# Designs tried in a protein design chat: VHH binders against Phosphatidylinositol 4-kinase gamma 6 (PI4KG6). Part 3

Target 1, 302 residues: Phosphatidylinositol 4-kinase gamma 6 (PI4KG6), of Arabidopsis thaliana (Mouse-ear cress) (q8w4r8r158to459)
Amino acid sequence: GVEPIPVNGGLGGAYYFRDEKGQSVAIVKPTDEEPFAPNNPKGFVGKALGQPGLKPSVRVGETGFREVAAYLLDYDHFANVPPTALVKITHSVFNVNDGMDGNKSREKKKLVSSKIASFQKFVPHDFDASDHGTSSFPVASVHRIGILDIRILNTDRHGGNLLVKKLDDGGVGRFGQVELIPIDHGLCLPETLEDPYFEWIHWPQASIPFSEEELDYIQSLDPVKDCEMLRRELPMIREACLRVLVLCTVFLKEAAVFGLCLAEIGEMMTREFRAGEEEPSELEMLCIEAKRLTTEQDVLSP

## First folded at step 1 (VHH)

Design A7 (framework vhh_5j56_2)
Fold by ESMFold2-Fast, scan of step 1:
Structure A7 (fold): chain B 302 residues (1-302), chain A 126 residues (1-126)
Amino acid sequence: as target 1 above (302 residues)
Amino acid sequence: QVQLVESGGGLVQPGGSLRLSCVASGFTFDYESSYAIGWFRQAPGKEREGLSSISGSYGGSTSYSDSVKGRFTISRDNAKNTVYLQMNSLKPEDTAVYYCAADSYYDILTGYEDYWGQGTQVTVSS
């Protein structure tokens, strides 16, 4: 059969799985091959599963379920997240860092075992957004991806994790239509409210007002139902991640009602650096004030 | 259960030094921690003031209030799950109960943290 190919780039272990014709059909990321995980194939080891990872608010071994959560939250395929699932899979290509000769180990260890991995449908594409001018990106595509990024507090939305696919456009000229495909949601839904990274915030598309369809979609979002769904589908998800989801979804819904565009909403969520010191975002300031009203009575207790 | 325990307070002469310790249980203060951790103080008849914080971002970005900048230094001991406040050039005005606090919701210290220690008394006098 056709052997999977290790993905070049990134800090974690990832593999292109192929069909009988040699075409990529899935990207598989084993949980124990994440950055700093014991079986990381790129030398970025040194932590146990469950310890703070590459992002302190995302634990080692937990990026895979976050990628699945982003897909599950993408109702009606609105943001175009490729189908993603958490699966148990065994293959000899997967990395095992305990490769010592049997006589050097107290135990004759198995070199290959079944692993839990994120399994995402491969979507054919031409390049990523870091290699292409952003002026040709459809307003609706940028908005739909941005709506998801806000909901999940994505801390890693850069051009390298936005795939670009050229569409057949009957020859209408140099600037043909493209499809945007968001990937690499492993650093979303952090356990703490923190500074996101939204590269689209600086794109002209983000300053265009939401369409009626986009506003209807935002209004239809129910963060309580989101939490119930995620607890059912991903039993390992932490309550701290769900609290962040609720907060960001409520903020998005209210900001959209007040007529804010995607860029304005994103800027309110982003921290400022003044005089070398990081300041809370406007969203964080609102949360601090709400927390003050409920906790100040307790801190003054004798 | 999350708990913070301060130690190292006491009586010192002006110009002296003290090192306060904050031992955490129920979560980790390692270099990659997602928690914001810091020190506050409260003197009789005054409001609680923030002194210094260390965040999980980049393994320990630090901040200091103007009243202690250059005199106090915050640090971590990852092996001991402990945060320290090294206090140098102590003044009578530094006399207060010193509190360790941690928040899991933000990586910046706000004054409305979810977890607080019971405090340790620091008295600067002759």
Scores: ipSAE 0.000, ipTM 0.283, lowest interface PAE 13.2, mean pLDDT 81

Design A8 (framework vhh_7uia_1)
Fold by ESMFold2-Fast, scan of step 1:
Structure A8 (fold): chain B 302 residues (1-302), chain A 125 residues (1-125)
Amino acid sequence: as target 1 above (302 residues)
Amino acid sequence: QLQLVETGGGLVKPGGSLRLSCVVSGFTFSSYEMAWVRQAPGKELEWVSSISGSGGSTYYEDSVKGRFTISTDNAKNTLYLQMSSLKPEDTAVYYCAREGYEDSWYLDEYAMDVWGQGTQVTVSS
């Protein structure tokens, strides 16, 4: 067989797995090679699995489960998340830092270790969204991805995490018809409310009202059933992450009923800067107020 | 009234075992992440272990992996920490803690919103 290729760039360990013709078929990310994890191949070590990671609200070793959660929550393949699974996989290409297995670096390749990793289908693409203007992106594609990003409180939706595939018929002009493919959901479902990063928030597509199909999809979402499914499929998922999912899904459903577009909903979740200071988002202010009211009622109760 | 009550601490010899218990009242802990956090004399708080509300996911600090086991008994509303192969460096006050709801946009280290009284574990000859 064909040797997997380490992915250049990024902070974590990631590998392109290839078929017999050398074509990429999967991207594999071992959990112990995440940023700050003991076997990180890029020198970003110093923490143990389970400690606060690159973001305080995402623990070291948990990005792989989040990748899978995003795929599992993408009912009917609505947002176009590539198939993703958590697997136990053994390969000599995976990184083991000197001393972690008790062996010398020159001898580490004698040991073939099994690792837990996210395993995602590689989708062929032509470029990413950071390399191209946004006017050619289908409204429905942007909406479907944004609906998922809101549900999971994605803190890392930038253009580099949106793959763009030109369709065969091309249409009129350089980038006629395209397919958008969202990837890299490792920084979703944080343990606490975080400032999301929704690059689509300022795109013209985000200001267009939801279609009837999109509204039906949002209305069909049941965050309690989402949590039951995730606890069953990913028993390692933490309850704090599920609470974020519930809060964001309820917020999305109510905002959609009120007639808000994707951009308006995203803006309510995003923090603002004024006079050099970060202000809580509207969603965060609603949560603070709800907690204050609960505390006040406890004090007033006989 | 939300309350966590830890028991089971004490003096134990190196290599010994001890089981900590945390009895929860005022909330259903199966709806929350629960954690054990410790503080050695003159040191800062150190996260030890966490368990999901479902009980299906457990996480451990590297120095306790393979030696400590976190578990829950939902019928008794009780969180446990089974400690084995205890070392002098495990000497600390151990706190049972509930992880907070998503109402903060910044995280205090280990983000615990309800704490127990603590129970002293001393590992010495």
Scores: ipSAE 0.000, ipTM 0.153, lowest interface PAE 18.6, mean pLDDT 79

Design A9 (framework vhh_8pnl_2)
Fold by ESMFold2-Fast, scan of step 1:
Structure A9 (fold): chain B 302 residues (1-302), chain A 121 residues (1-121)
Amino acid sequence: as target 1 above (302 residues)
Amino acid sequence: QGQLVESGGGLVQPGGSLRLSCADAGFTFSDYYMAWYRQAPGKERELVARITSGGSTNYADFVKGRFTISRDNAKSTLYLQMNSLKPEDTAMYYCTTDYEEWLGYDAFDIWGQGTRVTVSA
């Protein structure tokens, strides 16, 4: 059959799996080939699974289940995240570095000669958002992606992980219209509040108020049910990650009730960098203040 | 490359007790779901007990009421208190992060080298 092709871009190991016609059908990313993982095929090694990774609050070996979490949280396909699952898969194309050799590693691999990997449906597209201007992007598409990014505290939303597909079908006169497909959610749901990266924060679409449909969607979100679902579907997810999800979802819901637009909400979550020092975000300051008030009440109480 | 180290195994008479320990040597222990597995001679590896990061426990039917799993996150140590030991409990005992059963991938799950428990017939 048709052999998988290694993906040349990015920091981690990734592979295009193809059908009998040679068309890409899936992107597979082995957990032990993540940046800094022992079997990284691009030379970015040096850490053990479970150690702090590319972001301090996202550990080596844990980006795959985060990609799945983003898909699972995308209720009704609202943000357009491609179907993603965590799978056990065996293939000779996967990378194994010489440092993993030895009697112990060889004997252990003989019992389970497979890798855990994120498996995401390949979505055909024409380019990514970094290659073209953002003025043609539908307001609703940007809002839906931004709502998800806020919920999961995405630390890596840039143009290179936002795919763009032209919607020309000749019959309906949709010339110049595009579909946005968000990908690469491996750096979401950190174990503590981090400085997110929301490229859309400066786009004109982010300053447009939410529609009634978008506000209804936000109001329907239940972070308790989100946590129950994620614990069931992804038993390996840490409670600290779920606490961040709850905090961000509650913040989003309250900010939307106050009439804030996507850009305003994103700015309150983003840290300010001044005079060589990073300042806490407004959201982080609210959390610090809440902790201070409870501590002072305990001191002043009889 | 995981660094979990089991200890506390030994030879014991039927009805005796042992306390196994599993020490962490380089990762954030308190956030992981942890488990004890065992493997008897000529048998497959089997789950003995599980504990979540929050302290919720689950036990295999063959050890319920006899074994207790616990953790001390401040000491990065997992424990298995084994009471009323039987010859059938003779096995190598392993600790691990609790992803193996769901994912089936031992290089992602951090495993120790094991500690031997022998119960005299």
Scores: ipSAE 0.000, ipTM 0.186, lowest interface PAE 14.4, mean pLDDT 81

Design B1 (framework vhh_7uia_1)
Fold by ESMFold2-Fast, scan of step 1:
Parts: C-alpha cells; structure tokens; sequence
Structure B1 (fold): chain B 302 residues (1-302), chain A 124 residues (1-124)
C-alpha cells in the first residue's frame, strides 16, 4: 500500500505519495497547510486564510491554484512543468492543529474529513539545481523555464525548486545531458507587480539570444485566451492576477520583438536597491509613465 | 474583479457595540451564502455567523447567539454584523467570506473568497 509521508524542507505542508516499491508518484499540498495557514504542520502559523501570505500579493490558502495555473499555462509542455491539478483528498496524515480554547463548533468536526490540495505528478530526478553546476544545463531548457517564469511573474525561482534528471547517455560521456523540471510555482501570478526572483538571470544561458522556435512560441502567446482559459479552469482566480499575467505577457512579447535576451528582460522586471531603499523596476516605471500620460491626455485634450 | 472589503472595526469597552460592514463586488451577491469568520491572536479561525443568499436563513456560533446579528442589504451588496454586549473574548480580526458549499466529505473551510479583515479590540 501507499502511505503518504511528510516532505522535509520548505515552509508549507507537503506529502509524498508512494507506490509499493517506495517510489514517489505524487506530491500533495493541502491549501490550509500553506505557510502561515492555520493547519501548517511546521509551526509557521499566525495568519488566517485570505490574509497576505509569504508574499503580500499572494494570499494564504491561494498557492495551490497558482501551482495549477503554472501547469495550465505551460502550453505544449514547453517549460516541462509536471502535471498538476486541484483535488479533494481525505487522509489521516494531513495536519490539523488543535485549538486550546475548548470550544466545540460543528465546523471542527469537518476538519479531518477532507482537504483541497494541489496534486502534482512526481518526476524522478537525481538532485536539484543548487547541488549541480549550471554550465551543463541546456540553453533551450533554461530559456523555456525563463519564458514561463516571466509570464507568471514568478517570485520564487531558485535552485531548490528546479529539479535535475541525468539522461542515460549523460552518465557515460563528456557530452552528457540533463533534463530540467521546474516545480513549486505557488508564488506566481501575484495580485500586483512584485520583485520577481529569477535565479537563472545570472546564468550564461540567459544571455544567449532566443532561438527561432522560442521566438515563435512567444509570438503565439495570446494573453486574452490565457485569461479566458484560467477563468474557466480556476473560477477562484482573482482578476488582479490576470492583469499581471497580461502585463507580463505583453512585455515579454514586445521585448522579444526588440531583440532582448532572457537576462535583459528579467533585469527590466527586477527592482534595484539604491541609498538603502528599494526602487521600482524598469517595467514598473513604464507602467507609472503610461498612467501619467493617460492622465495628462485627459487634461490636455479639449 | 472580485472583492470583499470589511470596515467598522475598532476599540470598544466591554458591554459595548460595533457594526461591521463588508462591501462585495464582482459577483451576484444574492446567489451566495456569506459568513463572518474571526481569528483571535494565537488562535485558529473561528466561524461566527452565516446568512443564506436570500437572507432568509441565519446561523450563529453558540458563543455569540443573542449578542450578534448577521444581515444583508442586497441593493448595496453589503453584509453586516451587528455586535452587542461585547466581551474581551470577542477580540479578534473579523473576516467577511463567501461560502462555496457544504457537502459530506468536504473540508471545514467552505470559503473561496475572503476580505482583508477588520480588527475588533474589546478592552477596558
């Protein structure tokens, strides 16, 4: 039988579901066990569902549908996001924190009946990118992941959530290759522009120009159709998240036409620190300027 | 855009009264049941009260029965919680929430959208 086991590491509750051979088949993350959520099993509680979470623009209880959104936006499996769905699941392994107040409400009887959780297919891998030299990562793989990260304004792309799988030939020769698998998209699609974290921004691969295939993919993106699909598949998604998706997708498409590489686009989206203060990113400054020009047009147009 | 915005919280003496309001936008208000949920410092979320979309049915946590009254104004897309005879134990952040469903095998947080919360402090 399959007995889920808690995942070590991270701030949220996560569980490996395994087969009879002890191999992981899925990762399950209950929405009420997210960082700062009431049922967090790692002691990182203190907020209510719907309050600003680990990122102010991503609410507690809402990372699960963001994991699913990242998968749904990964058209043609381009960035290699593992299949992810939002499910209802009941299991005794899931965490429920007891209140010390002695108040027995009717709702407390349901705490252990089932949970809504993100359910992601486990992809076998050898290590993560923080444990492996980045020079061996395929340029195309880094670009494809970066294209997705830009679209969804990923605030948490680090080596620990980028899995590395050695290909059979890679163990034999000097020209061995690896497969990159991006995971942990719970802190994407913020309700407002945020300072993203793109670890790949400093990798040599990010400074290589996009291929024609990559440019064709970017040009095929339709943010209006993205929004329609997400509203249908994830009815709980906030319009503010969709506005960020549209803005980032349009920016990516225009920057690619202008000939910018992945690193240049990422830098324009990243905030700078000057004189001890965080300054708006170039993208944020463009948005401020566009709003200013619209306001002045209203005043200057007779 | 779907939004729930709470107002009306503040500091009040024991035995006092406050009225919380939640202005809702982005969905057909009368089609959903609405709830008030609170969280005291260092404690888990506690359901306080619910009202049906029609306003015809109301439900209360036993500790607030006779003291709190939930109501709606569908013309203004506004949910209210009238609180009277307030106790120090009522000190909490109060959240407006939209109910999704209640079925056998569902988890206890039957809410899909929440407001930002409004602080209620009851002290002498």
Amino acid sequence: as target 1 above (302 residues)
Amino acid sequence: QLQLVETGGGLVKPGGSLRLSCVVSGFTFSSYAMAWVRQAPGKELEWVSSISGSGGSTYYEDSVKGRFTISTDNAKNTLYLQMSSLKPEDTAVYYCARETYVTEGSYTYYFDYWGQGTQVTVSS
Scores: ipSAE 0.000, ipTM 0.106, lowest interface PAE 20.5, mean pLDDT 79

Design B10 (framework vhh_h_nbbcii10_fgla)
Fold by ESMFold2-Fast, scan of step 1:
Structure B10 (fold): chain B 302 residues (1-302), chain A 126 residues (1-126)
Amino acid sequence: as target 1 above (302 residues)
Amino acid sequence: QVQLVESGGGLVQPGGSLRLSCAASGFTFSTYSSYALGWFRQAPGQGLEAVAAISGSGGSTYYADSVKGRFTISRDNSKNTLYLQMNSLRAEDTAVYYCAADIYSEVYLTGDYDYWGQGTLVTVSS
């Protein structure tokens, strides 16, 4: 076969897997090569699997199942997330760091016998959204991606993880439309409400009202069924992550019924950063108030 | 093109303090940024060592055990600048200090992005 190629850039270990023709078919990210994980190939080590990462709400070794969760929640391929699965895979290209004394040739070989990794279909594309003007992005594509980002409380949606594919426009290049492909969902579904990063919040498409199709999709979402599906498909998923999913989905559904656009919903979820300190988002303040009211105004429950 | 420029290095006596700055251009630190920013150092005859890292929001920090309690990493998004406050300096802290900016979980990088500064020398001696 054809040898995988390490991905340049980023803080974690990632690898392009290729077919017999040398074309990329998948991107593989071992869970023990995440930022600060023991086998990180870029020198960013220092934590054990399960410890808080660069974001305290996302633990080291847990970005892989989050990549899969984003794909599984993308019903009907609505947001265009590439197919993603957790796999057990063995390959000599994967990184293993030596942390013990002396002669470890045998132990090193033993340690590389298998890894758990996210495995995502490689989607051919021309560039990413940071390299292209946003005015050509279809309103529906931005909305569909934003709907997913809100549901999963994505903390890492920037132009570099939105792939852009030029569509065949019948040979009229100046009027060409593009396809958007969202990737890199490793920092979604945090264990607590976290400050999201939604680059699309500032795009004019986010200020356009939802279409009837988009509202129907949002209305069809069932967070109870989402949780049942994720518990079945990803048994390692934490209940805290599912609570965030439920909260964000309910909030999205209610805000959409109230007539809010994508940008308005995203703004309510985003924290205000003042004098070097984060202040709670409007959504976080609503949750604090709801907790207070539930505790003090009890007619049916103790 | 992304540029990171370190400043604030120099000669300092053991027990002294220095504040390093890293000015970024070609991209902006924003309130909504997912960029992880960090400091690395390379002592004479040694490999590159991670010193400190800070999340986009500034809510999460990481420190190497050798500097924990002595160094403080911070960021000012309004000035597009990353800082490293270095207190209780030791001879062992003598190194070239590098600023680095990488997107956390960035896997589909296209093009050639140089997210490293040229380094600033810190010498701790009497």
Scores: ipSAE 0.000, ipTM 0.154, lowest interface PAE 17.8, mean pLDDT 79

Design B11 (framework vhh_h_nbbcii10_fgla)
Fold by ESMFold2-Fast, scan of step 1:
Structure B11 (fold): chain B 302 residues (1-302), chain A 130 residues (1-130)
Amino acid sequence: as target 1 above (302 residues)
Amino acid sequence: QVQLVESGGGLVQPGGSLRLSCAASGFTFSTYSSYALGWFRQAPGQGLEAVAAISGSGGSTYYADSVKGRFTISRDNSKNTLYLQMNSLRAEDTAVYYCAASDYEVYLGTSWDEYEYDYWGQGTLVTVSS
């Protein structure tokens, strides 16, 4: 079979898995090759799995299941997240550093080279959004991606992780338009509310009101069912991550009911939060108040 | 030197309960530890079977389908101890139970086997018989 190729970009270990013609079909990212992880192939080591990573609220070794969570939460392929699964793979291409933690009992594990990894379908594309002007981006595509980013509190949505595919293939009414594909959801669902990063917040599309289809989608979201699904599909997911999902989904649903556009919602979420472990952030306080008001209205009987 | 010591095994009647403990030394359980902890068992004449596991932070747990709803894994980081509460025991649960720890975080939503774990205890026998 055709050998996988290491990806040269990024800080973590990633591999293109290829078909018999040598074309990329999947991207595989081992959890122990993340930035700062012990087996990082690019020299960015220095932390143990489970320690705070690039973002303090996303632990080293935990980006893979977050990529899968983003895909699982993308009901009806609404935001266009590529199919993603968490798999156990054994392959000689994967990186194993010499045992700097000095444990000789790991010799047998090194011989196997078995790893837990995210496995995502490779989507052909022409550019990323950092290389392409935003005027051609469909309003609906930007809205759908933004709705997901808000739900999962994405801390790393930038142009480099939005793939752009040109649709200029001779179709009338599609000339000059593109398909957007969001990727690299490894820094979503943090264990605590913190400042997200949404590059789309300043795009003209984000200031256009939601369509009725988008509002219906938002209204249909059930954070309790989201949590039940994620606990079933990803048993390793922390309750703290699920709390963040619930708070952000409730905030999104309430803001949409009050007629806020994507840019207004994103701006509220990107405001600086107060540091303090015993005090909730402003967003947490707003979400708690929104839930309290909703609960009180539900309890008010005849 | 890392050492795991299991205790709490013994003879129990079908439908009974037992709590297994695993005391760890040579490393510290903590919220930010990369050490994933698990329980494996080996019945007479059979291979190792994964039973339950808990992440380094204690936030994620996994159970084999044969024990879901009956067994509960937990950890006490202040005591450096892993527990397995076994309820509604069946004759099929008769096995030597092993405590195991990994130098790497084990993501339990896909699959795991003995080669994911680097340190093992000696085992404690659980016999479920009338």
Scores: ipSAE 0.000, ipTM 0.125, lowest interface PAE 16.6, mean pLDDT 78

Design B2 (framework vhh_gocatamig_d2)
Fold by ESMFold2-Fast, scan of step 1:
Structure B2 (fold): chain B 302 residues (1-302), chain A 124 residues (1-124)
Amino acid sequence: as target 1 above (302 residues)
Amino acid sequence: EVQLVESGGGLVQPGGSLTLSCAASGFTVSSNYLAWYRQAPGKKRELVAGIYSGGSTVYMDSVKGRFTISRDNAKNSVYLQMNSLRAEDTAVYYCAADTYIYESGTYTVEFDYWGQGTLVTVSS
């Protein structure tokens, strides 16, 4: 019976659920407590569920299923995404703002609120990547996370969204290795191509060529099967999100066959800001050209 | 606030057509399962047609080929096009919306929201 703890920091509502010893077991994020959502506990309100959110292509109330989608797409636990599910959960710790109670009774206002929330297994860790030197990160771990980030067009991969676990049993200052755990996939699978944010793009690990194991994994990816799985598991997912997934997966597969490293692929997906103007990424330019060619083919007579 | 507002009901002769509209507010139709139900006098409420977030549709056997469910994401609305109407189609038609619950690789759908209903009368 230990009370959940509200998570400090961030813009949305999030809660550590704990066991009898006070150890965190899960992180729970109610959909109606997202940034700009009506029950946001940080004061960042002003929109209704379904309206454009932090990103125009990610709507308020829709980050939870994106967290789950990232976990479901992480076949064989390759990128190390913690198990994540959408649940209906009731607890008095959850935030309800004045005027969001559809019930006019003051007595009913005291009843515990039932909410839809993402429920993610808490993974024990020592730091996040913003608090730890990146040169010690295993090349394979960075590559596996980057492969997922490319597939889902992650717009928010920064060091604070990478947990670091020391594998060092010798104590402070002894030789050790680290495990990387990617989290906070709420801003992936946008409804349109967006400028991604891949912090790893500047890390030395991203310039190392893919291993045979990594190339085999990329080759095994089937974006049609990805879409079929996501439609089955997450019926609320928009077709526009699936089109982005298909495009990014096909691009990744072709770029890997062409011999490009993670950094080169990420750079082609990132927009350039030149002379005070944001220009489309190389990937966006390829899509514009493909649409032009498709339109021309539709006009050609048999 | 979540609201569903139906319109388009009325009196129509057998063999005629009607289009029902359901305007949604407070949530996004393209993210949810929405369905049309109907209830005839003295009968239980029954599913007529449904549309999943991915665009897949389901229909009751007696309306297959006659009714078509669709959505307009820009207008945040769901429609039921009813053709070749029969006297047995006379009912109050309700728009319903679900929230999806995902748990350990499975999901459950529950109707959280219902419209007030719109009456369709098919009579000569």
Scores: ipSAE 0.000, ipTM 0.114, lowest interface PAE 16.6, mean pLDDT 80

Design B3 (framework vhh_8pnl_2)
Fold by ESMFold2-Fast, scan of step 1:
Structure B3 (fold): chain B 302 residues (1-302), chain A 122 residues (1-122)
Amino acid sequence: as target 1 above (302 residues)
Amino acid sequence: QGQLVESGGGLVQPGGSLRLSCADAGFTFSSYDMAWYRQAPGKERELVARIYSGGSTNYADFVKGRFTISRDNAKSTLYLQMNSLKPEDTAMYYCATEVYTWSGDTYEYDYWGQGTRVTVSA
């Protein structure tokens, strides 16, 4: 094929891979080209792989496996996450920083270097959610994406990472029928609880109760099986990330059984500002209380 | 090294004013909490002012009423307006992205700037 094209925008290295007809088929993001990584092609270097990244709870070089984890956790394609894999790939388009400008060794090194990269199927779409009215979004689509966002403690769900595809069904498409495709899960599964960013929390769809199908899906979630699967598929994943996944999944399951809607659950996970200071979320307060009670029980145990 | 670049430091007389700026590449600037820290010669680094992604602000007692933190998300720039400067304000000033991780009452911070020097002297 056609030569890959660097993606414009963002701080990390990303590349459109295309077929023989020039159509985008995949987006590839090398782990060593993430923001602050040594081979970042946009000049945003300064950290080593494994150091605290854009968020301290997400390390440099680890956003790619988080993208894959979000896809792997999306059982039955429920939330509509595009197929994503972690691959070892060698290509001359990838960036290598060496301080030797344009010499033969640099180009040779770039050609033979292999990189670990996230490889995500490109999904055709018309715009993103920041460019489209949200009132037309299907309730089920918003719920399914929100269920995933809660499970993985997504810290970066904004309109720019929700793709919108108009459904072409003759005249029906003009009535606002759309498909939502969530992308950019690189800032999920933090190593510790953080303030999530759920743009959908204020949407009317988030205040509608879950359907029976959605409740059945939530009830079927097994965080022990989630952890076993992720350890097998992504052996580099840290146990701290899995603890966050377990906590958020258990919280979601409990809240759903008690009849809470998506917005109510998201609000309990979100920190509030009072007296000019950020305060722990209700979920964080529950964790603090549980730790206190567990410590008291241990002291009283024979 | 970091992606944040501080500027605006310099030498001023007591009672003078300076405005510090911290420029960012704009990846998700509006989504992050930001802070100014300072480190005076021979002292530990201390928080000066904090601004949350939602716009709320917090100030250290020793700068309340004299310093103002602000942000311009469209320009991906953080500011610290320093008025009524005192010799005790002499320090290296650092721009930081603050991500709060709760473990009891503990917060983790990530420092992304290299600092700008402020000297208050005749």
Scores: ipSAE 0.000, ipTM 0.104, lowest interface PAE 20.7, mean pLDDT 79

